# VH-VL binders against q09693r1to98: the designs that were tried, part 18

Target 1, 98 residues: q09693r1to98
Amino acid sequence: MKILASSTNYVLHNRLSNSQYEDARSKIVNFGGEFTNDAAKADYIFVNYSQINRVRRELRTIGTPLETCVSCKLIVKIDWLNEPKESLTPGNPYVIWH
Short names: E, the ipSAE of ESMFold2; O, the ipSAE of OpenDDE; V2, 0.75 times the mean of E and O plus 0.25 times the DockQ between their complexes.

## First folded at step 8 (VH-VL; framework fv_patritumab)

Design U6 (at its last look DockQ between E and O 0.11; V2 from the best seeds 0.00; counts 0 for: pae E 6.9 > 2, placed apart)
Fold by OpenDDE, look of step 8:
Structure U6 (fold): chain C 98 residues (1-98), chain A 118 residues (1-118), chain B 113 residues (1-113)
Amino acid sequence: as target 1 above (98 residues)
Amino acid sequence: QVQLQQWGAGLLKPSETLSLTCAVYGGSFSDYYWSWIRQPPGKGLEWIGEIDHSGSTYYNPSLKSRVTISVETSKNQFSLKLSSVTAADTAVYYCARDYSDWMYFDYWGRGTLVTVSS
Amino acid sequence: DIEMTQSPDSLAVSLGERATINCRSSQSVLYSDNNQNYLAWYQQNPGQPPKLLIYWASTRESGVPDRFSGSGSGTDFTLTISSLQAEDVAVYYCQQYYYTPLTFGQGTKVEIK
C-alpha cells in the first residue's frame, strides 16, 4: 500500500530500539517511502512518542539526528506507521512538530 | 519502596568485557527509564546510557561504540556491557532509575566496583 | 557536552552555619516553554550512591530536610544548607538534564570546620 511519497525521504530517530527501528524501516519502505540514514537530508522524522520529553531534549541538543534535520517538514509519531493515514499534515494527530 | 540490586564481576583484565546486571524491586519496571552511571575512584560522575522496558536505548556518545544496555522485562532486570575495557574504565558502576520522563535519578543501586588491571 | 562547574571544590563550615555551593552550566538549562530549570543536586556519602536532593533547581525531593534549598536560573545555581549538621558532611554534585548527554559537576566536598 503506497501511502508515503516516493520522492520524499524519511528518517528514524536513533533512540529507537533495533527491533523497533527495523520494523519501522520496513513499514516506511512498504508504504512507498524512501528511507535515509542522514537526518540532514530527510523530509520527515519518525520518533517514539512515548519519549516525547526526551525527543524535545534531543531537539535542544546540538549534533543529534533530530537537531540536524534542518530540512524536515514534520516530526511524526512512530505509531502512525501501525495505522497510517493517507496524508501527513500539521493537523494530523500523529504530528508532534513541524 | 523501590530498590535496585546490582551484581557482576568486579575484576577484569584489559580488553575484556564488563558485564553488570541490575534488578528492580518494589516498583513498576515498565513505567520508567533505567540508567547506568559510573564514578572513577575519587572522581565525579559520568552518565553511560539508559534503556526502557521495550529495549529502547540511548548512550553517551563518549562510550557508545563500546556500550550495550539490554533489558529483560520479565525479570525486571537490565544490564550493562562495556567491551574492550582499559584501566580508564575502573570505576564504581551504578544502576539508577530516571524519574518519569526526566533524566534525573531518584533511586540508585549500591554500586559495583569494577577494577581493570593487568 | 554541557560543562558543569562547581565552586568551591571543598568547603569547611562550622556546625550550625550556612554552607553555600555554586554550580555553573556552560549553557543555559532554562526551558523557555515551561520556565523550568533542568538542574538537580545530589548528596553522596562515602561508599554510598548519590542521593537526590533537589530537582527543577529548587524543588526538594521527598524526605530531604528543609535546611537544604536550591536556587538560581539559567546558568548559575546554588545549593544552600542553612544550618550545617554533622550528617551533612558529604560530596555534593549538580547535574543538568536539559541536554544530552547528561553531565554532572565535579563535586564539592563539604566538611565541618
Scores: ipSAE 0.448, ipTM 0.855, lowest interface PAE 1.1, mean pLDDT 90
Fold by ESMFold2, look of step 8:
Structure U6 (fold): chain C 98 residues (1-98), chain A 118 residues (1-118), chain B 113 residues (1-113)
Amino acid sequence: as target 1 above (98 residues)
Amino acid sequence: QVQLQQWGAGLLKPSETLSLTCAVYGGSFSDYYWSWIRQPPGKGLEWIGEIDHSGSTYYNPSLKSRVTISVETSKNQFSLKLSSVTAADTAVYYCARDYSDWMYFDYWGRGTLVTVSS
Amino acid sequence: DIEMTQSPDSLAVSLGERATINCRSSQSVLYSDNNQNYLAWYQQNPGQPPKLLIYWASTRESGVPDRFSGSGSGTDFTLTISSLQAEDVAVYYCQQYYYTPLTFGQGTKVEIK
């Protein structure tokens, strides 16, 4: 199975150029993941942030505060998509929230 | 009234390690993110990196291999170390508060000129 | 990296007259989901640290005189000083905070003519 198989994935556009955003989307699909435009429906949220409090603020701003997203499993630094050497688990160095 | 006081060595030789400290007074340390920013004399500003109260850091990729930012939360202090300095690292170094995690800077230290000579 | 380019590099303006400073980003700093431009302006007097003037492209920081205003969206931004005062002689910087690394314009020096 591909490394993102059976997952629904969102990319927070903040701090990404349009080309970086499209590259991330392509990588998610190539890894077997489904892409969503609705953060509240995602299992994994990929972000260009290292600090969870900043992500919490941005998610609230777009109307999907983290505390109301029941499907969310992990928030992950987007650089993981470039270097998926380890599976996505709460202990992964790229995971900033679980 | 929030105040940032900074100190550290101002004269270095090439290959030495720059070390600066910033102390925060009159405000919450744990509710904000803290940055180091530098400015070569007569030139523009370069963001070096940031840290929060828990020690989580993020560095400018251009400097990442040489930069360490650390925090002493019990003293409301954070520090910058920049290893293997060269003349290109000569600059005024500022500490600054990142307002409400939005990454613009509302309070700045007075600056420390660091000169790297041969 | 988002490159921030200011124009002009310097300008001289008579007291009481308008000063206009332009800032252009190499990529958009407008995030469409919240309709915010991640753009700030700073004033730096000689020998002093930068002072925040404007954030979100057009919101004045508390205590900043209303003669300072910011405008623009996306990639093109303007700082306007509607009536230049002697204390406004400084270097002005724009800064994007859309993504890291945070980057600043090269600065615009404002002088009295």
Scores: ipSAE 0.014, ipTM 0.679, lowest interface PAE 6.9, mean pLDDT 88
ESMFold2 (binder alone), look of step 8: mean pLDDT 92; pTM 0.948

## First folded at step 9 (VH-VL; framework fv_patritumab)

Design V1 (at its last look DockQ between E and O 0.54; V2 from the best seeds 0.00; counts 0 for: pae E 6.4 > 2)
Fold by OpenDDE, look of step 9:
Structure V1 (fold): chain C 98 residues (1-98), chain A 118 residues (1-118), chain B 113 residues (1-113)
Amino acid sequence: as target 1 above (98 residues)
Amino acid sequence: QVQLQQWGAGLLKPSETLSLTCAVYGGSFSGYYWSWIRQPPGKGLEWIGEIDHSGYTNYNPSLKSRVTISVETSKNQFSLKLSSVTAADTAVYYCARDYSDWAYFDYWGRGTLVTVSS
Amino acid sequence: DIEMTQSPDSLAVSLGERATINCRSSQSVLYRDNNQNYLAWYQQNPGQPPKLLIYWASTRESGVPDRFSGSGSGTDFTLTISSLQAEDVAVYYCQQYYYTPLTFGQGTKVEIK
């Protein structure tokens, strides 16, 4: 199931190598999405699961509490090297939906 | 048991750069964030910033322009640099471990007094 | 930044008596999704680094005596020493880890009356 959408802003967060970051960025663009560095402007956030609480803290700090953000979606530990992966499904425990 | 050992110069002149290093023993370096926290004499605690093993950092905005925290994963060490020091930067500086993915601090270094005086 | 305000600044309590320290955050540090308060308490002895006592507002760190307890939720928190011991003389700090930057209370000095 493809959950990435066109005309949507995506941000990558935390503990990605340069190559991983670039690959993920490329995939987002290929899906028709737009990459942003501002999590507050993102509809979806790609994060490392081990850093999810740090990301949540950052979101809260910038005025976008995760618990109150309806449009924000966190996608953690996604295999973004290949498109689209089965990890990009609501059934994945590493995908947090609001 | 995790132990944090820290060292660095304790006496600086104004405008110099503070440089401290913290080494982690007895536990995993990866999987945690590592923080620097300072305490002026007789005062409270101020969080300076944090870093993980990958080099991802978060800084206190009040010090961000002058602070650089770096990591040397191969040595299980992380360092603090604070540029353009003034007397206001005189404090005991602590390195500490953030527990897991949460920023409360379960292990601390013994602290390093850094005095800035002309 | 989230301001953490402790009260009182200093407290003198007789041995064996209850010591109560309050901590107020300028904004709630309660995360609704897990219903956890991102609040910690520390004990600091002279010349020593702070020692973690309580996290998640009410969970005692391993090795911390039962006489220490944390309570509260949202913006108001309390550290209680049910029966003050001589070794409890120290400065106590609360700290929130809900927002960046991480912030501490100004500290409460606990002394024996």
Scores: ipSAE 0.530, ipTM 0.861, lowest interface PAE 0.8, mean pLDDT 88
Fold by ESMFold2, look of step 9:
Structure V1 (fold): chain C 98 residues (1-98), chain A 118 residues (1-118), chain B 113 residues (1-113)
Amino acid sequence: as target 1 above (98 residues)
Amino acid sequence: QVQLQQWGAGLLKPSETLSLTCAVYGGSFSGYYWSWIRQPPGKGLEWIGEIDHSGYTNYNPSLKSRVTISVETSKNQFSLKLSSVTAADTAVYYCARDYSDWAYFDYWGRGTLVTVSS
Amino acid sequence: DIEMTQSPDSLAVSLGERATINCRSSQSVLYRDNNQNYLAWYQQNPGQPPKLLIYWASTRESGVPDRFSGSGSGTDFTLTISSLQAEDVAVYYCQQYYYTPLTFGQGTKVEIK
């Protein structure tokens, strides 16, 4: 079974080149996840940040403050997509917010 | 001790482009956001925009059509360009460092008065 | 945008007396997830850049005298100078950092009576 099956996923473009962004989007689809352009609808938000406070600020900038993101379950460091070995749970080392 | 030094031309004619540079000394450049903030003489403060070390920017919507902030990470510098200036752009311009992840400003440049003749 | 409104625009206070400055935001700057108010206060002496006094609404920056205190939550905030000193004559600004664009109050000028 694919590791992102039944998930809706958003990639925060900040600090990614266009090629890195497209690569992340392709990996989400290849891992069985659905991609969304609307952060407010995502189960998982992938980010190129280690600091949750930066992510909060960037989400406010795009009009999706974290406090209004009803669907969001996890914020995940984007490098998890390069070698996804463990399922995404709150205890996963790549998860920076739950 | 972190120091921000800023420079650029202080006298402009209408329609010219304001260009300022801020250099960061005595501290890390990466891991922070860097902002430009202006203050018209005798008035309050207006945030212009910010940039991180990778070149990602956020601009005040009121100015975004005319503003460009850029970074030269190898020199620990970031710059402001504001096009099509008018007398309304006359202000002291400050560069500033985000003290934490949350955009309050702990270090400021000394300011550069930019005057636009009318 | 979050509009920040300070009151009064100016005040005159006798040396050693209490000065209070109010700041109201057009939207709450309290984030429930971390229970923090995204509000800072700055002091600006003539001819100088602003100096950070208070962040998270009530936390003093290092080196700021304890006569400065911040209070309030949500939309209503107060900066208090418990015993005004001559060097406290300045303009004071509140600033929200909850949502971009980052915005400042219009300033409150504090003078000696």
Scores: ipSAE 0.017, ipTM 0.672, lowest interface PAE 6.4, mean pLDDT 88
ESMFold2 (binder alone), look of step 9: mean pLDDT 93; pTM 0.951

Design V2 (at its last look DockQ between E and O 0.31; V2 from the best seeds 0.00; counts 0 for: pae E 11.6 > 2)
Fold by ESMFold2, look of step 9:
Structure V2 (fold): chain C 98 residues (1-98), chain A 119 residues (1-119), chain B 113 residues (1-113)
Amino acid sequence: as target 1 above (98 residues)
Amino acid sequence: QVQLQQWGAGLLKPSETLSLTCAVYGGSFSGYYWSWIRQPPGKGLEWIGEIDHSGSTNYNPSLKSRVTISVETSKNQFSLKLSSVTAADTAVYYCARDYSDWYAYFDYWGRGTLVTVSS
Amino acid sequence: DIEMTQSPDSLAVSLGERATINCRSSQSVLYRDNNQNYLAWYQQNPGQPPKLLIYWASTRESGVPDRFSGSGSGTDFTLTISSLQAEDVAVYYCQQYYYTPLTFGQGTKVEIK
């Protein structure tokens, strides 16, 4: 079973080039996850930030504030996608919110 | 010490496009957001928008349809274009550094450029 | 948007006396996850850009005299100048950075009585 199997995943485009964004989308699919263009529907939100306050700011700017994501379990630093050797749990060092 | 130096045309006619450039000296360009902020004479401050080194922008919704902020990372420069100006766009325009990409308060400011839109 | 309202719009204070400026946000700028208030104060002298004084509501920026202090939480904040000096004659702005658009108070002009 792939490491993102049965998950719906969103990538916050902020601070990513178009190529970095597309690379992240491809990695999510390669790891068995589904991609969504709606942050409010995601289980995991991948971000190029280390602080949750910046993420909340950016999600509100695009009209999908974090409070509208009823299914969101984790917000994760996007670097985790480069080599996801440890599963995503609240204690994972790449997780900035749970 | 980080220094922000800005330049651009200070006198415009209605319907022209405002164009300002800000250059960053003495510090890193990456890892920060860079903002444009304006102040009409005798009035308060209005945040226009921001950009990072990769070209990712956020704009004030009140101006979004007329604003373009762009970056030339190789020169450590970012610029503002505001289209279809009117007298209401007369203001001092500042560039400023968001202290870090984790915080959104402004620790370094340019000296300001007065842009006057004539009638 | 978060609206920032300052009071008073102007005040006159005798040299060496206390000046108090209030700022109210239309919604809380206290973030539960880090227990921080996303509130900054700026000083603007005539013909100059704003200068950062206070961030996180109460943390003084480096080089700012200790007569400047910030207090408050949530929606209500105060900038205090404990002993007004001649160089403190300026316009003061509060600013929220809780989310975009970033917004400033309308300003409070401080002058010598």
Scores: ipSAE 0.006, ipTM 0.611, lowest interface PAE 11.6, mean pLDDT 87
Fold by OpenDDE, look of step 9:
Structure V2 (fold): chain C 98 residues (1-98), chain A 119 residues (1-119), chain B 113 residues (1-113)
Amino acid sequence: as target 1 above (98 residues)
Amino acid sequence: QVQLQQWGAGLLKPSETLSLTCAVYGGSFSGYYWSWIRQPPGKGLEWIGEIDHSGSTNYNPSLKSRVTISVETSKNQFSLKLSSVTAADTAVYYCARDYSDWYAYFDYWGRGTLVTVSS
Amino acid sequence: DIEMTQSPDSLAVSLGERATINCRSSQSVLYRDNNQNYLAWYQQNPGQPPKLLIYWASTRESGVPDRFSGSGSGTDFTLTISSLQAEDVAVYYCQQYYYTPLTFGQGTKVEIK
């Protein structure tokens, strides 16, 4: 089972390339997810970072520090958009837990 | 001690592509981000972008459309390409190491490469 | 982008006297969770790359003389050279690493009066 879920809020990191952004956005929408540009409203954030502080820096840059995102659960590398949920485990370097 | 050695062409014509490479010696390449920073003659410093050993990049939005930073982990090298150069891109270009993979202040620097864009 | 503004642009100080450089960020670079200021200071000599002096606003890099100190929090920061030495003649830059893109101050040239 893929990590995407319907009726779930997703935010895409704004530093993604246009092609990556649109691809991910389309996948989210087609899967029945809800796209948001506000990380504070997101359940999941998709980024290309592997280090949490870089992610935090970028989130701060867009005005939504990770520490202020109450509902955020996972930050997922965009390359893992289609990965099964079973890969969402502690220790996966492509998954950052909130 | 970590040392950064950088090289590349120093004279370009407008519209050409700047290409620089930085090699890391005396320390681990993995576990850090590596940055490019430039300084126009007599001016301040501008951060261009960074990359880690896995190829994860961040770019300054002001240059993002023209910048590509790449990594060759097997050689402990990372490179900068800046396309469509103009006179405004004339600067000394530095490679640098972020203090850690967590924080982006720079503890080690290359000696810099002057790149002049002239017709 | 976060604007870093240094003052003054240039400073002439007599040997042995105190040199004070200010740096202001357009937004706070204090991270409340760890109470750290994401601010660094660099020294640059002519023809050389910048040299890291201070990080976390007030922590001296290894090998940096005690006469260099950093202070401040939030948006206002200061680099102080308690007793200026001849080798301290250089351009000094502040840099924030709280936001992307990383940004530097415009530099302060320190000279001997």
Scores: ipSAE 0.027, ipTM 0.746, lowest interface PAE 4.8, mean pLDDT 84
ESMFold2 (binder alone), look of step 9: mean pLDDT 93; pTM 0.950

Design V3 (at its last look DockQ between E and O 0.28; V2 from the best seeds 0.00; counts 0 for: pae E 7.8 > 2)
Fold by OpenDDE, look of step 9:
Structure V3 (fold): chain C 98 residues (1-98), chain A 118 residues (1-118), chain B 113 residues (1-113)
Amino acid sequence: as target 1 above (98 residues)
Amino acid sequence: QVQLQQWGAGLLKPSETLSLTCAVYGGSFSGYYWSWIRQPPGKGLEWIGEIDHSGSTNYNPSLKSRVTISVETSKNQFSLKLSSVTAADTAVYYCARDYSDWAYFDYWGRGTLVTVSS
Amino acid sequence: DIEMTQSPDSLAVSLGERATINCRSSQSVLYRDNNQNYLAWYQQNPGQPPKLLIYWASTRESGVPDRFSGSGSGTDFTLTISSLQAEDVAVYYCQQYYYTPYTFGQGTKVEIK
């Protein structure tokens, strides 16, 4: 079971490439989710870092969705296509609970 | 010891696309980010962008619209493309390795001078 | 972007004397979670790429002589060469790697007086 859910607000990290961004956006919307550019309104944020420590630090970066994603439940690596909901645990290196 | 070897055309005309490649030897390609950094003659250093083995990229916003960094993991290579070059893009371009999760650069290529002139 | 400002732009120091280079970031590069300063120093010789000297503000890269030291925290950092040697003539750069885009100071040219 994919991690995407309907009636959920998603925001994408702006470090994504244009193609990745549009692809992710499209998938989120098609899955019944709601895409937003306002991280403050998002339940989840997707990022495209392979190094989790960089993601953690990016929460402090200026002008990024991460810094404004105060209400986000978690930050998820954009490898969402194959990620089951059951993998969304604090022990998952690709998940940052916020 | 990790070695970075880089190559590409050093002379371009305005509006052309800069293309450089960096090959990594003597170390693991995975587990690191790999950066491009440039230095105009007599000037300081500007970080262009980075990529990891999976193709995840981060770009300097000042260049994002023109920059594409790609990776060919099977060859332990990563490349830089910079479109629509102008004289302002004249610089020595370096490939470098980011250390693990952190973008301080412990290994560098020797640099490639790219001159943009009509 | 985070602005990195070095001072001075150039420095002439007698052999064997102390050279001090300052670097200021427009915002703190101290990460509270690991209490590390995401600040590096590089040495660059003409025609050569920069060489990493210091990372985490104060940790010397392997092979770097003891006369090089880094200090500071938050926004203010210092690279010190305790006893300048002839081979230390170069341009030195600080660099923050806390924020993207990663940014460098404008450089400080160290010369022998």
Scores: ipSAE 0.028, ipTM 0.745, lowest interface PAE 4.2, mean pLDDT 85
Fold by ESMFold2, look of step 9:
Structure V3 (fold): chain C 98 residues (1-98), chain A 118 residues (1-118), chain B 113 residues (1-113)
Amino acid sequence: as target 1 above (98 residues)
Amino acid sequence: QVQLQQWGAGLLKPSETLSLTCAVYGGSFSGYYWSWIRQPPGKGLEWIGEIDHSGSTNYNPSLKSRVTISVETSKNQFSLKLSSVTAADTAVYYCARDYSDWAYFDYWGRGTLVTVSS
Amino acid sequence: DIEMTQSPDSLAVSLGERATINCRSSQSVLYRDNNQNYLAWYQQNPGQPPKLLIYWASTRESGVPDRFSGSGSGTDFTLTISSLQAEDVAVYYCQQYYYTPYTFGQGTKVEIK
């Protein structure tokens, strides 16, 4: 089973170049995940941030505050996509929110 | 030691554009947000907005229609433009560093008084 | 927006006595997941930029004297100067950094009685 199977995934574009963003999107699809352009619909949100408060600020700025994402399970540092050997669980070191 | 040095024109006429620049010395520019904050004479502090090295910005909604913050990463500099100024924009303007990913401000410029004539 | 309200507007305290400044936010700045209050205190001397004193409501910035302490949680916060010194005559501001726009209290001027 692919490591992102049955998941809907959003990538926060902040602090990513356009090529980094497209690379992350491609990796999500290759790992069996669906990509969404709407953070509020995502199971996983991938970010180039270490601090959850910064992510909360950015999500409010784009009109999708974290509180409105009923499906969101994890917010994950984008670098996990480079070496996804460990499953995404709340204990994963790349997870900054659960 | 991190130092913020700021400069720009201090006297403006109504309807002109305020333009200030802040240069960062002695520290990393990447990995932080950089803010502009103003203080009208004898009054409190108002956060104007912030930018990071990639050009990602957040603005105070009260000023958003008139504010542009930009970055020149190769020079470790960021700038403020505030269009259509009035006397109400008279204030000391500060640049400041947002600590890491949080917006408490550990380093400040010395401030630039901007006066908008009547 | 989170409105920050300080009290009193000004305060006169004898040298060596305790000064207490209160700050109230219009909504909680406590993020329960990390149990941190997103609140800072600044000191501003005349003609100078603000200087960071306290962050996370109670953590002293490096180089800040021990007589400065912060307390409180949620919506109610206090800055205490345990033994006022002459150099502590300044205006003090609280500031929330929970979400944008980041906002400051209106300031409390501390004077020697």
Scores: ipSAE 0.015, ipTM 0.659, lowest interface PAE 7.8, mean pLDDT 88
ESMFold2 (binder alone), look of step 9: mean pLDDT 93; pTM 0.955

Design V4 (at its last look DockQ between E and O 0.48; V2 from the best seeds 0.00; counts 0 for: pae E 6.3 > 2)
Fold by OpenDDE, look of step 9:
Structure V4 (fold): chain C 98 residues (1-98), chain A 118 residues (1-118), chain B 113 residues (1-113)
Amino acid sequence: as target 1 above (98 residues)
Amino acid sequence: QVQLQQWGAGLLKPSETLSLTCAVYGGSFSGYYWSWIRQPPGKGLEWIGEIDHSGWTNYNPSLQSRVTISVETSKNQFSLKLSSVTAADTAVYYCARDYSDWAYFDYWGRGTLVTVSS
Amino acid sequence: DIEMTQSPDSLAVSLGERATINCRSSQSVLYSDDNQNYLAWYQQNPGQPPKLLIYWASTRESGVPDRFSGSGSGTDFTLTISSLQAEDVAVYYCQQYYYTPLTFGQGTKVEIK
């Protein structure tokens, strides 16, 4: 299984709650990634699974803040509170890759 | 079954703020998105915006500067505010439920006619 | 915005005959990853809210008679009423949910000839 590389840039979807956002941010950093608010600089977008289709819709839509992240990979983690960083791989049913 | 009941003032003067509320009964409020859609008399449908239980919103760009959708999860309600109304905002306003994470609408309120007239 | 154009604007069909409504999107609403068309159809009776008929272009909502069918893919879609009934007199709308903002067709009024 492919493992996410360290030293990659992640952007968190802004629909996350503050607590979810901070938790995800912290986990990304601990994973070895870097957090960015600029989607154009992001390698991956971290989103809530329950909102993945909205995120996809936004990514498809011109004129959204996410349109600048055309080559981004979507990382959808249903329970990022308890999942280990090693679970951030393709094939994990709780992780969806763009 | 899920029922949406909506209410609010139906007559406004220009420049006033439209305010409508939609209450959800018979189903879960969380886990769904909730939309406002309007229909001018004799015309088609225009999507206004959507909100989830957490308060995340997405608005139609054509109305974004004037629209505020809010949620009160404790009451299973969500509301629409449209500021600076004009005659062009005269329409039947519907609240609706988006099916899951898909933005087609399986349940609708009965609609509220809002007339803007001087 | 994605423009949804329906044709015709109005349609008169004899009872028991086939009614065909077309809907065209200005851009494809087919998602390659799941091979789904993000297209829905609604029926609206006077004084009533729209009623969901079809989603994913061809899947009937529960309770919808089988005389209603949706077809098409990409940019061109069709709602078919195989045998028009009196209660089918209404305005029908297509709607895409592939792009933001969500957009509807202008509607097609179906009447009895």
Scores: ipSAE 0.528, ipTM 0.851, lowest interface PAE 0.7, mean pLDDT 87
Fold by ESMFold2, look of step 9:
Structure V4 (fold): chain C 98 residues (1-98), chain A 118 residues (1-118), chain B 113 residues (1-113)
Amino acid sequence: as target 1 above (98 residues)
Amino acid sequence: QVQLQQWGAGLLKPSETLSLTCAVYGGSFSGYYWSWIRQPPGKGLEWIGEIDHSGWTNYNPSLQSRVTISVETSKNQFSLKLSSVTAADTAVYYCARDYSDWAYFDYWGRGTLVTVSS
Amino acid sequence: DIEMTQSPDSLAVSLGERATINCRSSQSVLYSDDNQNYLAWYQQNPGQPPKLLIYWASTRESGVPDRFSGSGSGTDFTLTISSLQAEDVAVYYCQQYYYTPLTFGQGTKVEIK
């Protein structure tokens, strides 16, 4: 069972080159996750930020404010995709919002 | 004490490229956004765009096709280029710091008047 | 874009009297998740850059005199100078930071009557 099985995942493009963005998408798929282009549908949102307030602003800017994502469980630092040693839970060090 | 010092050419002809630089002293460069904001003489303020230490930019859509903001992180500097200027681009140009994730501006440069001949 | 409209364009107030400046946004800048108004006020003296006065609609920046206060919520905001001093002659701007592009009001010039 892959570590992102049964999850729907969004990657916030901010602070990522197109190459970094595609790399993150590939990792999500390789880990068994489903990718979405709509943040409001995601279970997990991956971001290149350490601070939740920056993420909130960027989501508002693209028209998908965090409060409209009714399915979102976690916002996660994108570096987790490089070394997914522990499953995603609210206590995971890469999680910045739950 | 954070200080922003800015410089660049102040007199341009139509179709030239505006180029300004802002240097940040006395504080951290990373962890903040850095903006350019302009003010035509006797008029209000217009946000041009922002950049962070990694070079990620967001631009005002009204200027997006003509603006480039760049960063030189080793020097704690960021720069503005605005191409194809007209008289409408005559303004005082400010660099400013975006305070701690909230996008209001707590430190400002002294401003540079850029005049585009009519 | 969120348009910011200030009123009045200019006002004249006697020394020691109250000055009141209104700012209206074209849509709400209140974020329901944190219950904060993403609204700032600036003072600009002649020949100077803007100076931050108020953020979160009502929080005074450090070093700003307590005669300056901000109020309002959603789309309607007010900057009040409770007792106008000579050094308060300036242009005042509101600014939203709810989303980009960041936008400012057109300014309100405060003069001594």
Scores: ipSAE 0.024, ipTM 0.699, lowest interface PAE 6.3, mean pLDDT 89
ESMFold2 (binder alone), look of step 9: mean pLDDT 93; pTM 0.953

